# VHH binders against Profilin-1 (pfn-1), part 13

Target 1, 132 residues: Profilin-1 (pfn-1), of Caenorhabditis elegans (q9xw16)
Amino acid sequence: MSGWNAYIDTMTAAAPSIKRCAIVGAADGSVWARTEADNVFKASEEELKTFVALFNDVTQVPAKGADIEGVHYVVPRTEESLIFGKKENTGFFAVKTKSAVLIAVYEGPNEVAAQVRKAVESMQTYLNNAGY

## First folded at step 14 (VHH)

Design ue13 (from ue1 with Q102K E109D D110E)
Fold by OpenDDE, second read of step 14:
Structure ue13 (fold): chain B 132 residues (1-132), chain A 123 residues (1-123)
Amino acid sequence: as target 1 above (132 residues)
Amino acid sequence: QVQLVESGGGMVQPGGSLRLSCAASGFTFSSYAMSWVRRAPGKGPEWVSYISGSGGSTSYADSVKGRFTISRDNAKNTLYLQMNSLKPEDTALYYCAVGGPKPPPLPGDEDYWGQGTQVTVSS
C-alpha cells in the first residue's frame, strides 16, 4: 500500500472503539488509505465525494445528516473542520486537513466519543503541520 | 503482499515521448487513488500526477501539465503515464504510489514504492 496506511494504523490503535478508518482526498473523496481485512472501510468513491463536499458548508450538515458506508448518521454538531455523526451505539468523526479528510467509524457508548475525537484531531494536527 | 512494478522507462531525446506502466497487485486497485512521483538526481521526490480510483479525477504538477497524461485500466490493475514533449529536466526515476496528494510524498513513502523506472532525456 503506502505510507498513509501507517496513519490508519495509528488512529485505529489510539482508540479501541474505532472500528474502521479512511484517509480520503478532500477535493474528490478518493481513497488514499483505509482499514482492510475484517474491518474494511466500504464507502464508495461516489459516496465519499458527496461526503467531503459537506465541508464546503458544515453549518447545513446537522439539518440533513451524513451518509457513510451506506449508513445514515444524525449529525448533532459540526465545526469548521469537523463533522460528528451518531447512530445508536455507533458514530463517526471526520476531520479535514489541508488536503485530506480523516474518517473514523467507532462503536461504543457516548463515553468513547471523546477518545475517538482526540485520535482523529491529533492526526489532523500532525498532518497539517506536515503540509497535508 | 502489495506489489508495484514500474516499467516503460528509457532514454529519449528532448521532444520525445515515453509511456510508463505500473502493474499493481496485492490490493483492490480500483478502490484507491494512484499517483506518479519522481526523483531526479540530487533532489527529493516530486509529485507528478494523480488519478482517482474511478479515473474520473486527475491532477498534474505545473511542471508537467499539458505534456503528461495519467490514466488507469482497473480491469488490468495497471496505471499509466503518457509523457510527451519530454525535457531534460524530466530526467528522473519514476515511481507509482497509492494515494497521492499534491504535496510532496511523506517521509518513508519510498518504502512502499516499486523499484522505479528510469527516464533519461538527453540530446
Scores: ipSAE 0.412, ipTM 0.745, lowest interface PAE 1.0, mean pLDDT 91

Design ue4 (from uc28 with T50Y S59H P107K)
Fold by ESMFold2, look of step 14:
Structure ue4 (fold): chain B 132 residues (1-132), chain A 123 residues (1-123)
Amino acid sequence: as target 1 above (132 residues)
Amino acid sequence: QVQLVESGGGMVQPGGSLRLSCAASGFTFSSYAMSWVRRAPGKGPEWVSYISGSGGSTHYADSVKGRFTISRDNAKNTLYLQMNSLKPEDTALYYCAVGGPQPPPLKGEDDYWGQGTQVTVSS
């Protein structure tokens, strides 16, 4: 599909609990790569533009929560370049690099969440070190 | 299967214009950002421009800003690059690609490029 598809594959392999993920442009939320077929990452352009804009002021995100794929998540806290959300037995991690936002949606208990976070942060670090 | 077929290249004098096309099939074209990438003789790939899935957002490398215009027709699954005020430095093989600026390769990743379309700017 694209050179970004290798990043999708690497994240899903590193954390099998990831059910869907995407890589989008940090400036506009445009989709660069995503999971497809039986696990299509389904978010509208309007939703993704709104979502990446949350990184413009992460301190306000816990009060608002976040929407991905039409699902509203509670965001308990944020970190520098990291937003995570939780709803029932599902959640997401999103990390921002210079040019992109990496989004992973997962299912499972809290132990699974740590694995997902590590997977996306590893890619964030790799991209940041390369100037992306 | 995903296919991207570039066309519209050719030989042109400095200051001339060309319009490149990229015919896409095998995926939901309108859902993805698309980019143009070029490879000059003896050089690695250089990202040129990208456009969002809807076409509402465009981005350009500094080297082409103001001279090149990226556009898309989602009804025809086609990506375009209008190149004006061409310079010898624009001589390259041009490719379209899915997504924004191409990332650094990961361990074990292969760099497969299609055929591209040749643009030659020469006196």
Scores: ipSAE 0.721, ipTM 0.867, lowest interface PAE 1.0, mean pLDDT 90
Fold by OpenDDE, second read of step 14:
Structure ue4 (fold): chain B 132 residues (1-132), chain A 123 residues (1-123)
Amino acid sequence: as target 1 above (132 residues)
Amino acid sequence: QVQLVESGGGMVQPGGSLRLSCAASGFTFSSYAMSWVRRAPGKGPEWVSYISGSGGSTHYADSVKGRFTISRDNAKNTLYLQMNSLKPEDTALYYCAVGGPQPPPLKGEDDYWGQGTQVTVSS
């Protein structure tokens, strides 16, 4: 569909527990690429606009949590360019690059989280090195 | 499959105006941001502008800010680029693309742009 879909495919291939994935603009939450079909990423533009704005001050996010696709996640902690949330056997990792936010929603036991984080952070590093 | 068809290019004198169109099909148009990118002879691709799915947010490269206006008609699955105050350095093949600034190619991957529409600014 677009060049950005290759990055979606790369992340989902690296972590099979990822169910839905999206690449959105860091400035406005606009969708650049997302998983489709049976695993369509369903967050609205307004929701994503609010979500990406969390990166303006990540220190406040654990107190508030984060919403993705109409689901509220507990955010245990944050890093400067990393927000992750948990809800039962689901969670998400979101990393910020120079111009984008990569979001991966996963399902599975806590043990799968490490692989999901590695997948999105690897892509983050790649894109940052490329100036994106 | 995804199809993008650019049109509206042409030859104009410096200071002139053109309006480009991009007809999109094969995907949920309103769900995605759309970009214009351009490629001048002998140069790599340059991102020009992008607009969010709803059209509520627009962004421009510094080189075109104040001169170009991106817009979209989601009912018609069409992306537009109004280009005013054109300069010779705007001469390029213009493409529309899904998403924001276009990513670097991954090995074995191609760009998913249309045929493009030629814009030539010359006195």
Scores: ipSAE 0.913, ipTM 0.948, lowest interface PAE 0.4, mean pLDDT 95
Fold by OpenDDE, look of step 14:
Structure ue4 (fold): chain B 132 residues (1-132), chain A 123 residues (1-123)
Amino acid sequence: as target 1 above (132 residues)
Amino acid sequence: QVQLVESGGGMVQPGGSLRLSCAASGFTFSSYAMSWVRRAPGKGPEWVSYISGSGGSTHYADSVKGRFTISRDNAKNTLYLQMNSLKPEDTALYYCAVGGPQPPPLKGEDDYWGQGTQVTVSS
């Protein structure tokens, strides 16, 4: 439905364990693209505004966790432009680019996490190199 | 299927004003940020402005800040761009698009914009 959807499709194709995915504005959490139909990414704008603000100080995020789609995730660790969350057999990777935050919610054993991370970080690198 | 139909363009003198509209259909309009982009003759596309799904946040390119105002009516599935203090440099074909600043196209992908509406600023 938009140019950004191609990026959603690329990430979901690269990591089949991704259940839902979204690209949002880093400044305001506004939704630019998301998975739809049977796998609708359901985070509200208000929730996403709060979420993207976590990147302002990622060092504090492990202490308080992160909420996506009304679900609270434990955040084992963070990096400057990456937030990783877990809950039982689910988790998420969120990476920040110059202008956007890419969010991938996945389901499966811990072994699938590496593939999800690679997918979102590859896209992060691509977008950053393109100036986005 | 997503449809975007721009309107409201025209010819005005420098310092004049125009109000563009974009009628959207085929998706949950209020769930997505919306952008205006423009393409001037001989130039690549330029992002102009975007607004969040709720309309709670707005952003502008430096070239139009203070002169243009983006807004939306989610009940009407319509995006607007109020353009004041128009300059010859604003002459372009204006498009509306889903999302924020528009990404580079991936190989084999097309832009998902409407037909555009022509804005010409000339004395």
Scores: ipSAE 0.912, ipTM 0.946, lowest interface PAE 0.4, mean pLDDT 95

Design ue6 (from ue1 with V98I)
Fold by OpenDDE, look of step 14:
Structure ue6 (fold): chain B 132 residues (1-132), chain A 123 residues (1-123)
Amino acid sequence: as target 1 above (132 residues)
Amino acid sequence: QVQLVESGGGMVQPGGSLRLSCAASGFTFSSYAMSWVRRAPGKGPEWVSYISGSGGSTSYADSVKGRFTISRDNAKNTLYLQMNSLKPEDTALYYCAIGGPQPPPLPGEDDYWGQGTQVTVSS
């Protein structure tokens, strides 16, 4: 009963290394859609509120890292609408649209990161063009 | 299986009030933001309001701001929309939806809305 779930499915289909995925409100971190069942995205609203606020000043994020689902990630660098982190053989990509933040958590060798990034950035572009 | 069942619609005169309800099941209700959207005859869908999972954050379309109030009872898995000072232009089929403002459908995808509840404002 939500059109947002289709976007989750599209991202996860585009990058099989994505383990969990969520679409949240850029303003408040509230969950609009997420992977469920065996791959439940488990970040709390409070944690996500903190996370989405990182986009207010991305320049500070590499110094302190980012937390998702209780896991702390090192953030090598940031872009205006992109935060990505790494921890061992896992990582995440988070992109900001006009109204939402798309988060994809992946697992695998470093080589899979490019496909994950492409998946979330493609969706970012699509949503931005649609005004979302 | 996700289910959203809207109720509370009806016919009222301009200036009247209605309170819509949405009974949710098949998912962890409190974990998701919820929205109301509406579709007037001959028009495309219009986002009306949303509320965060905890209820701590709300947002409204400019067309309903100051007149409508969204709320939720997570213990009852129920979403509400209090509509005051109703206008003829509020006439529409009202739907409950998961998430924030509803995105456009992806190519080949359909809208995932329930049957909705009809609101008619007429003198």
Scores: ipSAE 0.767, ipTM 0.888, lowest interface PAE 0.6, mean pLDDT 93

Design ue7 (from uc28 with V98I P107K)
Fold by OpenDDE, look of step 14:
Structure ue7 (fold): chain B 132 residues (1-132), chain A 123 residues (1-123)
Amino acid sequence: as target 1 above (132 residues)
Amino acid sequence: QVQLVESGGGMVQPGGSLRLSCAASGFTFSSYAMSWVRRAPGKGPEWVSTISGSGGSTSYADSVKGRFTISRDNAKNTLYLQMNSLKPEDTALYYCAIGGPQPPPLKGEDDYWGQGTQVTVSS
């Protein structure tokens, strides 16, 4: 498929605990690529529009949490370009590049979170260096 | 199987207009942003425009802003590009692509689908 799907594959390969993954436009939440088939990333465009807007002020996100795919996550941590959500044995890492937001939803014990974060942040760095 | 088929290209004089179409199949069309990308002779690919899945948001390269309009008909699984006030520098092979602006290549992946449609602007 498009070149953006290659980045999806790269992230999912780097962290096997990632169940679903998406690359969306930072400005509007439009879907550029997502996992499909058995692991379809199901967030609607409307939901994603709301989600990417969280990066406008990440300091408020821990207080209200974040919603992805109709699931509400508590947000233990935010950084300028990172939102970490958690719910029981699941969670997500969302990182913002110059023009995109990378979202990885994972399942597993807390120990897998570090690998997921590393995967999305590595991709974040790569895309930022490439101007995206 | 994903398929994208571009059409509508041709030869026009400077200042003229063309309307490109892209027929999409093999995926949930409305779930994805769509883009137009073009490749001029001897040049690398250039992103032209992107439209969100719902069509509610659009973006354009500075080189075409104000002249080109991207749109889509999700009921027909079709992407469009209305090109007005065409210039010689718009001459290129135009491709329809799934997703946002063209990403940097990874593992030699090709971001283009279909055969493309040739647009030639010449006096």
Scores: ipSAE 0.070, ipTM 0.496, lowest interface PAE 2.4, mean pLDDT 90

Design ve2 (from vc58 with E109D)
Fold by ESMFold2, look of step 15:
Parts: C-alpha cells; structure tokens; sequence
Structure ve2 (fold): chain B 132 residues (1-132), chain A 123 residues (1-123)
C-alpha cells in the first residue's frame, strides 16, 4: 500500500459505518492523511495536538471525555492504546501506533462498533509492524 | 441476578417535570458507565444521555439544557431529571449499563438493560 491516503481507504472500506477518519502524528497531531471532500475530517491542528496528548495517560480520559471536530464525546472505556468515545448515535475509536494516532468517527448503533474497532486495530497492528 | 429497574415514569402535562431513577443490582456499579435511551412509537431507540464511570457526561442535543443525568455510586442508582417536558419526549425510557473495564471485549455494546418506564407528555 503506497501513500497514506490508501490507509484511509482501507479503513473506510473495512467498516462502512466510518464516516470520517484520519491518521495524525502521535507527537504533534499533524495530519498525515484524512477523509476529504463531502466527508472532510475537520479537526483543527490545535485540537489534534490536544487530542493525541490524551494517550499520555489514557486512564484520565473517562473523567473528562474527549473533543474532536468540535464535538464532545463521553469516553466510557479506554485501553492501553485505544480511546472509545460516544455522542448520540455516533462515536469514535482512536488507536496509537509507534508514530501515529488513527482516528475513526462512525455512525450507527453500538453493534457496528466492533467492526470499526477491528478496522482501526488491524491498521494499528500493520503500521506498528512496519515501524510506524 | 443482574437487575436494572427504572421508575418515576408517568403522565405529565407539557412544561412539567419528572425524575426517573434506575436502581442497579448484581454487579459492581462503580465499574459501569450508565446511559438513558428512549423509544417512541414507530421510532428506533435513541440515546438520551450517558454518564461515564468516572463522572463525565453528555446529552442528546434535543434534550440538552432540559435534562440532567446523575449517578450515586453509594446507592447504585442513576437518575434523569427531565424538565420543560414536550410531547415529543413521550417514549419508553430505558436504563442501560456498559462495562467500562471488560478488557478485550470488542462488542462495545451495552451489557444490561432495564425493562423501561413509560413517560407520556400530553399537550
């Protein structure tokens, strides 16, 4: 797979309930790739810098939630390298690799969440194994 | 036996208030994030409010500023204060519980549901 945009396509194809997603640098939130056009992932640089820093201590995130794209998400669960957020009939999964954070924003009932998690975690594993 | 039991529903005039309660038993309540959902006739069940095990919370935009979710870990309850009720708030209201510490569970779905309490708002 060449180019970071191909990884965006892989995740959205694997989980059609994903409406927007991005790959951002883990240190600074810089955007490496994102969904574009009618479904632009529209988080600001400053918002993304704050967001990726949540991975410095995921155990603190459920007490305050997470903001992305100007939306507040309640975070009912985190794992070592994963943050799950909910707002109405939408949610996000974010996972950290060695160098990046993968963010997927989805729509649908909770039963679609497993497909979304699998899509981002499969890419997390792939990028980690590739040294990213 | 796990139980979630809703109470406090009923018939109320538009502009009125109700307080719903959900009493939980059979699990470690403080490890769970708790939600209120509702289902109106002919519609899909929709998210109303969620409060994490650690205390952050939010609401559906349609009820924001009118509804307040809170939890009491000592009494194993979650409540929903509903003010300025409108006819469109008419629904069965359900309490649901999400295990925040079930490591490796990839379903990410609610583990337990109450049977619901009817709220009817007359015009």
Amino acid sequence: as target 1 above (132 residues)
Amino acid sequence: EVQLVESGGGLVQAGGSLRLFCAASGFTFSDYSMAWLRQAPGKRREWVALISYAGDYDYADSVKDRFTISRDNAKNTVSLQMNSLKPEDTAIYFCAAFDSFDEGDSTYDYDYWGQGTQVTVSS
Scores: ipSAE 0.727, ipTM 0.883, lowest interface PAE 0.9, mean pLDDT 91
Fold by OpenDDE, look of step 14:
Structure ve2 (fold): chain B 132 residues (1-132), chain A 123 residues (1-123)
Amino acid sequence: as target 1 above (132 residues)
Amino acid sequence: EVQLVESGGGLVQAGGSLRLFCAASGFTFSDYSMAWLRQAPGKRREWVALISYAGDYDYADSVKDRFTISRDNAKNTVSLQMNSLKPEDTAIYFCAAFDSFDEGDSTYDYDYWGQGTQVTVSS
């Protein structure tokens, strides 16, 4: 939906190192919005279904990692509503809202990770307050 | 005092093997994900392998199927088995630790580094 695309734009603008983003349903991984064109988010529906299910027990994720867009990420850190993955000079932050999962894939050195997290968590807070 | 001490480096011919070790002390090893990185002369430091505190792992594409990362929490060690070595693998190899539970750490960078061990692969 066009309304959700605005949130994608907000996140990508907040952290230049973010390359691809998606907002998906927390229950089933359905795509509500995603980056398009040159930075298209390519995760399949089946992959996203599996990914959002990781939030059912985040404590187990570091043992098995997470796959996004056919790429495996080692997950060195999880929190109640956050999954952080890392691979070479890339990584991702995924945060869970009441009804959605926000995913941001970034590229850059470790120093950019803090800004990426801030961007997705800011959106998380906004959406939670809005009831989503 | 926190310490990461690498060992096992040296000179080896192309096609040969080395096993690097990193011995950790001064922190709760089992709470940290461990990585190997390397830096060749005139090049940027690059990621080689990472193993989470829970045992999941991944490799740079350039070393996949040749290198194996493993950890032993009982001995506070992480190792890198390097097979089928190539001249382009020549570098200083560093061991690094990533705190997986420090909620106050907002940098998401490696917390501790070793001094490195030289690996030289001759053609």
Scores: ipSAE 0.868, ipTM 0.924, lowest interface PAE 0.4, mean pLDDT 93
Fold by OpenDDE, second read of step 14:
Structure ve2 (fold): chain B 132 residues (1-132), chain A 123 residues (1-123)
Amino acid sequence: as target 1 above (132 residues)
Amino acid sequence: EVQLVESGGGLVQAGGSLRLFCAASGFTFSDYSMAWLRQAPGKRREWVALISYAGDYDYADSVKDRFTISRDNAKNTVSLQMNSLKPEDTAIYFCAAFDSFDEGDSTYDYDYWGQGTQVTVSS
């Protein structure tokens, strides 16, 4: 799935505040693509399996939060296919497509969050239209 | 009118405890995640603790295991129990509300702020 790496690059280019990013299977959390090198997305597949399962009922996520890369995030906001987590000057956006979950971990002030969301949602839309 | 009013601050010796309160009014408290932030003189405002509208919470590493955030939706209050206080905890502590359901929020910033309460921890 080397082609998925291009989508990682697209998201990270669209939002410079994204530090790590991954595209994983919505069904099992398998990693399709992720940021590498200095910005390796480090979540294990076991953790990701748990994470993607959160989308089975996003309404419950704010009550328990979400863990990514061994870090717990408070989740102040969810939508049908979106989970937003916060921790200090970091956070993440996770969006679900037909077959994938896109995860973007970002660093910066709250103002950068909108750009990060836009980046992942743009990719979400693209992938959905492509049947993924 | 939206109001967040902090209380409970004061002067304490190192190792002491304080409990901060934030009373909210003028908005649907239960729809908001609540945070405590603090700003020391000459420093940037920093995140201390956050509790979601549904009750999950987290802390800054610097206060973890010492501070406890809680909320009472029936009373529209959020509290911060601060134990084992250190001089480094000296700051103005702010209560802030984060709208958890505002899909139109383009800034993803806190929507409401209190005026803050001074916490001073002496050596």
Scores: ipSAE 0.872, ipTM 0.925, lowest interface PAE 0.4, mean pLDDT 94

Design ve8 (from vc58 with E103S)
Fold by OpenDDE, second read of step 14:
Structure ve8 (fold): chain B 132 residues (1-132), chain A 123 residues (1-123)
Amino acid sequence: as target 1 above (132 residues)
Amino acid sequence: EVQLVESGGGLVQAGGSLRLFCAASGFTFSDYSMAWLRQAPGKRREWVALISYAGDYDYADSVKDRFTISRDNAKNTVSLQMNSLKPEDTAIYFCAAFDSFDSGDSTYEYDYWGQGTQVTVSS
């Protein structure tokens, strides 16, 4: 198992509402690790390439939204290294590190979003400190 | 004081149409994404539609192609055009202001709520 899979496990353990999760290359959207088995992260390489490119100008994302796994999300909030999407009782947090994008798709009421964000940002900080 | 006031609800026959309005005041409307939610008797409140502060929008699958959300930042209003209404659309409809881009709020809950407006669709 790749060391990156351990980070997937760490995020999913920290936020039980996370249903699917992926770590991808920030430059090209290549998948470094993702949830598997019953919670397979299913975004295509082409989709991920497009997705990570959103971080080139996050201020424009709320106007167009973001697509993950063929699902369109309205994006009510972005920060320099963060994209938050929402759809019904689901959403996603995507955060950018020096070299990666962490994507967590979650399910649940809005109250769970804070925990999901905390999980991905914690990993973001860890990876950044590690040089990734 | 922050206020969201819904209007336009009422009784309509199946297949009919209603247009809901939500008038906002007391906050910078253009900075907030706006949502419509509904709660039917004995059911949980459910997401109906969301429009970002930048104009992107989406709908619950159950209302897609029937409902249209729009906003007018000049008037501080958000609207929900409801066509082809069904009895299962009967609910109290709520307007809500989503977590603003500039609010700094990390809860990702709706910041403000209206009192709701009753929509009843008869068969």
Scores: ipSAE 0.832, ipTM 0.906, lowest interface PAE 0.5, mean pLDDT 93

Design we3 (from wc3 with S54T)
Fold by OpenDDE, second read of step 14:
Structure we3 (fold): chain B 132 residues (1-132), chain A 123 residues (1-123)
Amino acid sequence: as target 1 above (132 residues)
Amino acid sequence: QVQLQESGGGLVQPGGSLRLSCAASGFTFSTYDMYWVRQAPEKGLEWVSTISYTGSNTYYKDSVKGRFTVSRDNAKNTLYLQMNSLKPEDAAQYYCAKWYDILTGSFGEFDYRGQGTQVTVSS
């Protein structure tokens, strides 16, 4: 798990407007790593289990929205391995790798959101190439 | 068009200090996270520091933690890097960037860096 914490640190360094983030198992939503201390990623196990299951059929997610950390987000965009949620000046990007889901909750304008997306997608690519 | 102009580099002795500046234009500076990266001779680009668009969050390469401080003045569209206790291994061309991929060492589709400012550390 400590190794996965390094990836959390990398993502937050790459996109400092990320407030909280987590790496969870794609199959069951189990937490592999997450931001802690003052920026604890607070999603429950049950919520994460439900969330990662959204990737089984992302086409339905925009109509329903998505919940992270007890917050409901509108989902303006989905791709096969990406869910983008938005709520006022906050949002999240969730991307799916071979075995994990990366979730980054951010605060900021659209420009910042774009940078957050790039960061999580870069991590996605990296992990995929690494076999994760 | 996006323009970034670094300044403040120079020659210092080990243990010395420099303050780099980056003047930004051509985009809404205050809405972007910004990056400092550097390239030493015969080495690749490496990430140095990142600062959030508000300046509230800062991150540093481990080797510069406690010595370097990134800051910004959004009213002046300027990014700063205070470098204290400089070491020879800090010598490099320093760039500010609108975006930098820490994992790949790239600036993305476009080169979002300036011309850089040279930092030399030598006794």
Scores: ipSAE 0.865, ipTM 0.924, lowest interface PAE 0.5, mean pLDDT 94
Fold by ESMFold2, look of step 15:
Structure we3 (fold): chain B 132 residues (1-132), chain A 123 residues (1-123)
Amino acid sequence: as target 1 above (132 residues)
Amino acid sequence: QVQLQESGGGLVQPGGSLRLSCAASGFTFSTYDMYWVRQAPEKGLEWVSTISYTGSNTYYKDSVKGRFTVSRDNAKNTLYLQMNSLKPEDAAQYYCAKWYDILTGSFGEFDYRGQGTQVTVSS
């Protein structure tokens, strides 16, 4: 429960529709923490390096989409530090902090997406204030 | 008032082709990324293709990549989907869509879509 895994637990508790999530380094996609066991976040190091690089120019992402765990998502909107992806009844939110990218993959109706966004943005603010 | 009108569907043999059109009005078409989505009778809404507002970038569902081509003509406010090598799995009601702003807290899959056009592939 302690350490970086506590942040994972905090996000999944705040938005139970989150199925998998991770905290990865913004520069290289290295995994700092992730959901494990029956809900393992399964993205390769190469995929994560490509994914975090999307934050270098978020304005290009909506036309291209994004891939996480081998799944292609349509990206209808981005903000300077946020990417929202959607595929059918699933989606993701990713937010960038000073040093990290938080990724949360969820399932459920679109009302659930707002809960997931609030959870990841709250953690984004927390980590930024902590210097990450 | 926002209006999207799909056309060009029909009955086709496996391996055949169809070209769908989507006439848009009531919004500034050239500033929006546009989407093709489809719905089969027993399935939910499924993303098919995306095209950026300039037309310079396109994306496709893996199962249609290489067979379908999305394009747009911003001067005519029209979106197109060229569908080649059609398979029974492609049979569905096809819609063009303008994205829905989920971040404002409203419900829905997309901001607006038309009534759709039916694509049927014979068994």
Scores: ipSAE 0.005, ipTM 0.160, lowest interface PAE 12.6, mean pLDDT 81
Fold by OpenDDE, look of step 14:
Structure we3 (fold): chain B 132 residues (1-132), chain A 123 residues (1-123)
Amino acid sequence: as target 1 above (132 residues)
Amino acid sequence: QVQLQESGGGLVQPGGSLRLSCAASGFTFSTYDMYWVRQAPEKGLEWVSTISYTGSNTYYKDSVKGRFTVSRDNAKNTLYLQMNSLKPEDAAQYYCAKWYDILTGSFGEFDYRGQGTQVTVSS
């Protein structure tokens, strides 16, 4: 286990309604760490490569949505380093750090989504401050 | 107005048990993940446990795994923490919260916690 697994554990503990999450390289979508076992993050390498590339121009993402783990999400809004997707009672938050993209897929109401966002943004800040 | 009220604390001997409760009001309790945190004397706040809004997922600080059990009754708007095999190092003021940042050890911009309940472990 890499040191990055600890950050996965931290995010899931911080937001227990996260179903799956991953830390991937911002440049190529390579998986640095991910939830495993019953909650395995299932996105393929090709999918992740495409996903992280969305951050090159987030303004276009709401028009086309985003795919994670073979699931298509509507993207209501984006920020420079944030992509937010929704599908029924599920969604994801993806945040970009200096070198990584954190992806958290969650299930629950909007209140839960807010808590998930706080968790991933907190991790984003932490990693950025750490130089990652 | 959001209100959280912890109870169930007290004095126990090492190896004893306590069951903490947190009564929630002023918000839709059943739609929030909930947190237990604690603060020991002259120490900072530390995360203890988190439970998902449905109760399906639970997480624990390593030092309390196997001894503490978090649960909730959404119909009663109540959060619980069963604490078994208590140790002196578990002595602290225990708080329930709507949010706790595990990374920063804070409740964020707003303090969404109760007044706390005191747990003392002493022989």
Scores: ipSAE 0.869, ipTM 0.924, lowest interface PAE 0.5, mean pLDDT 94

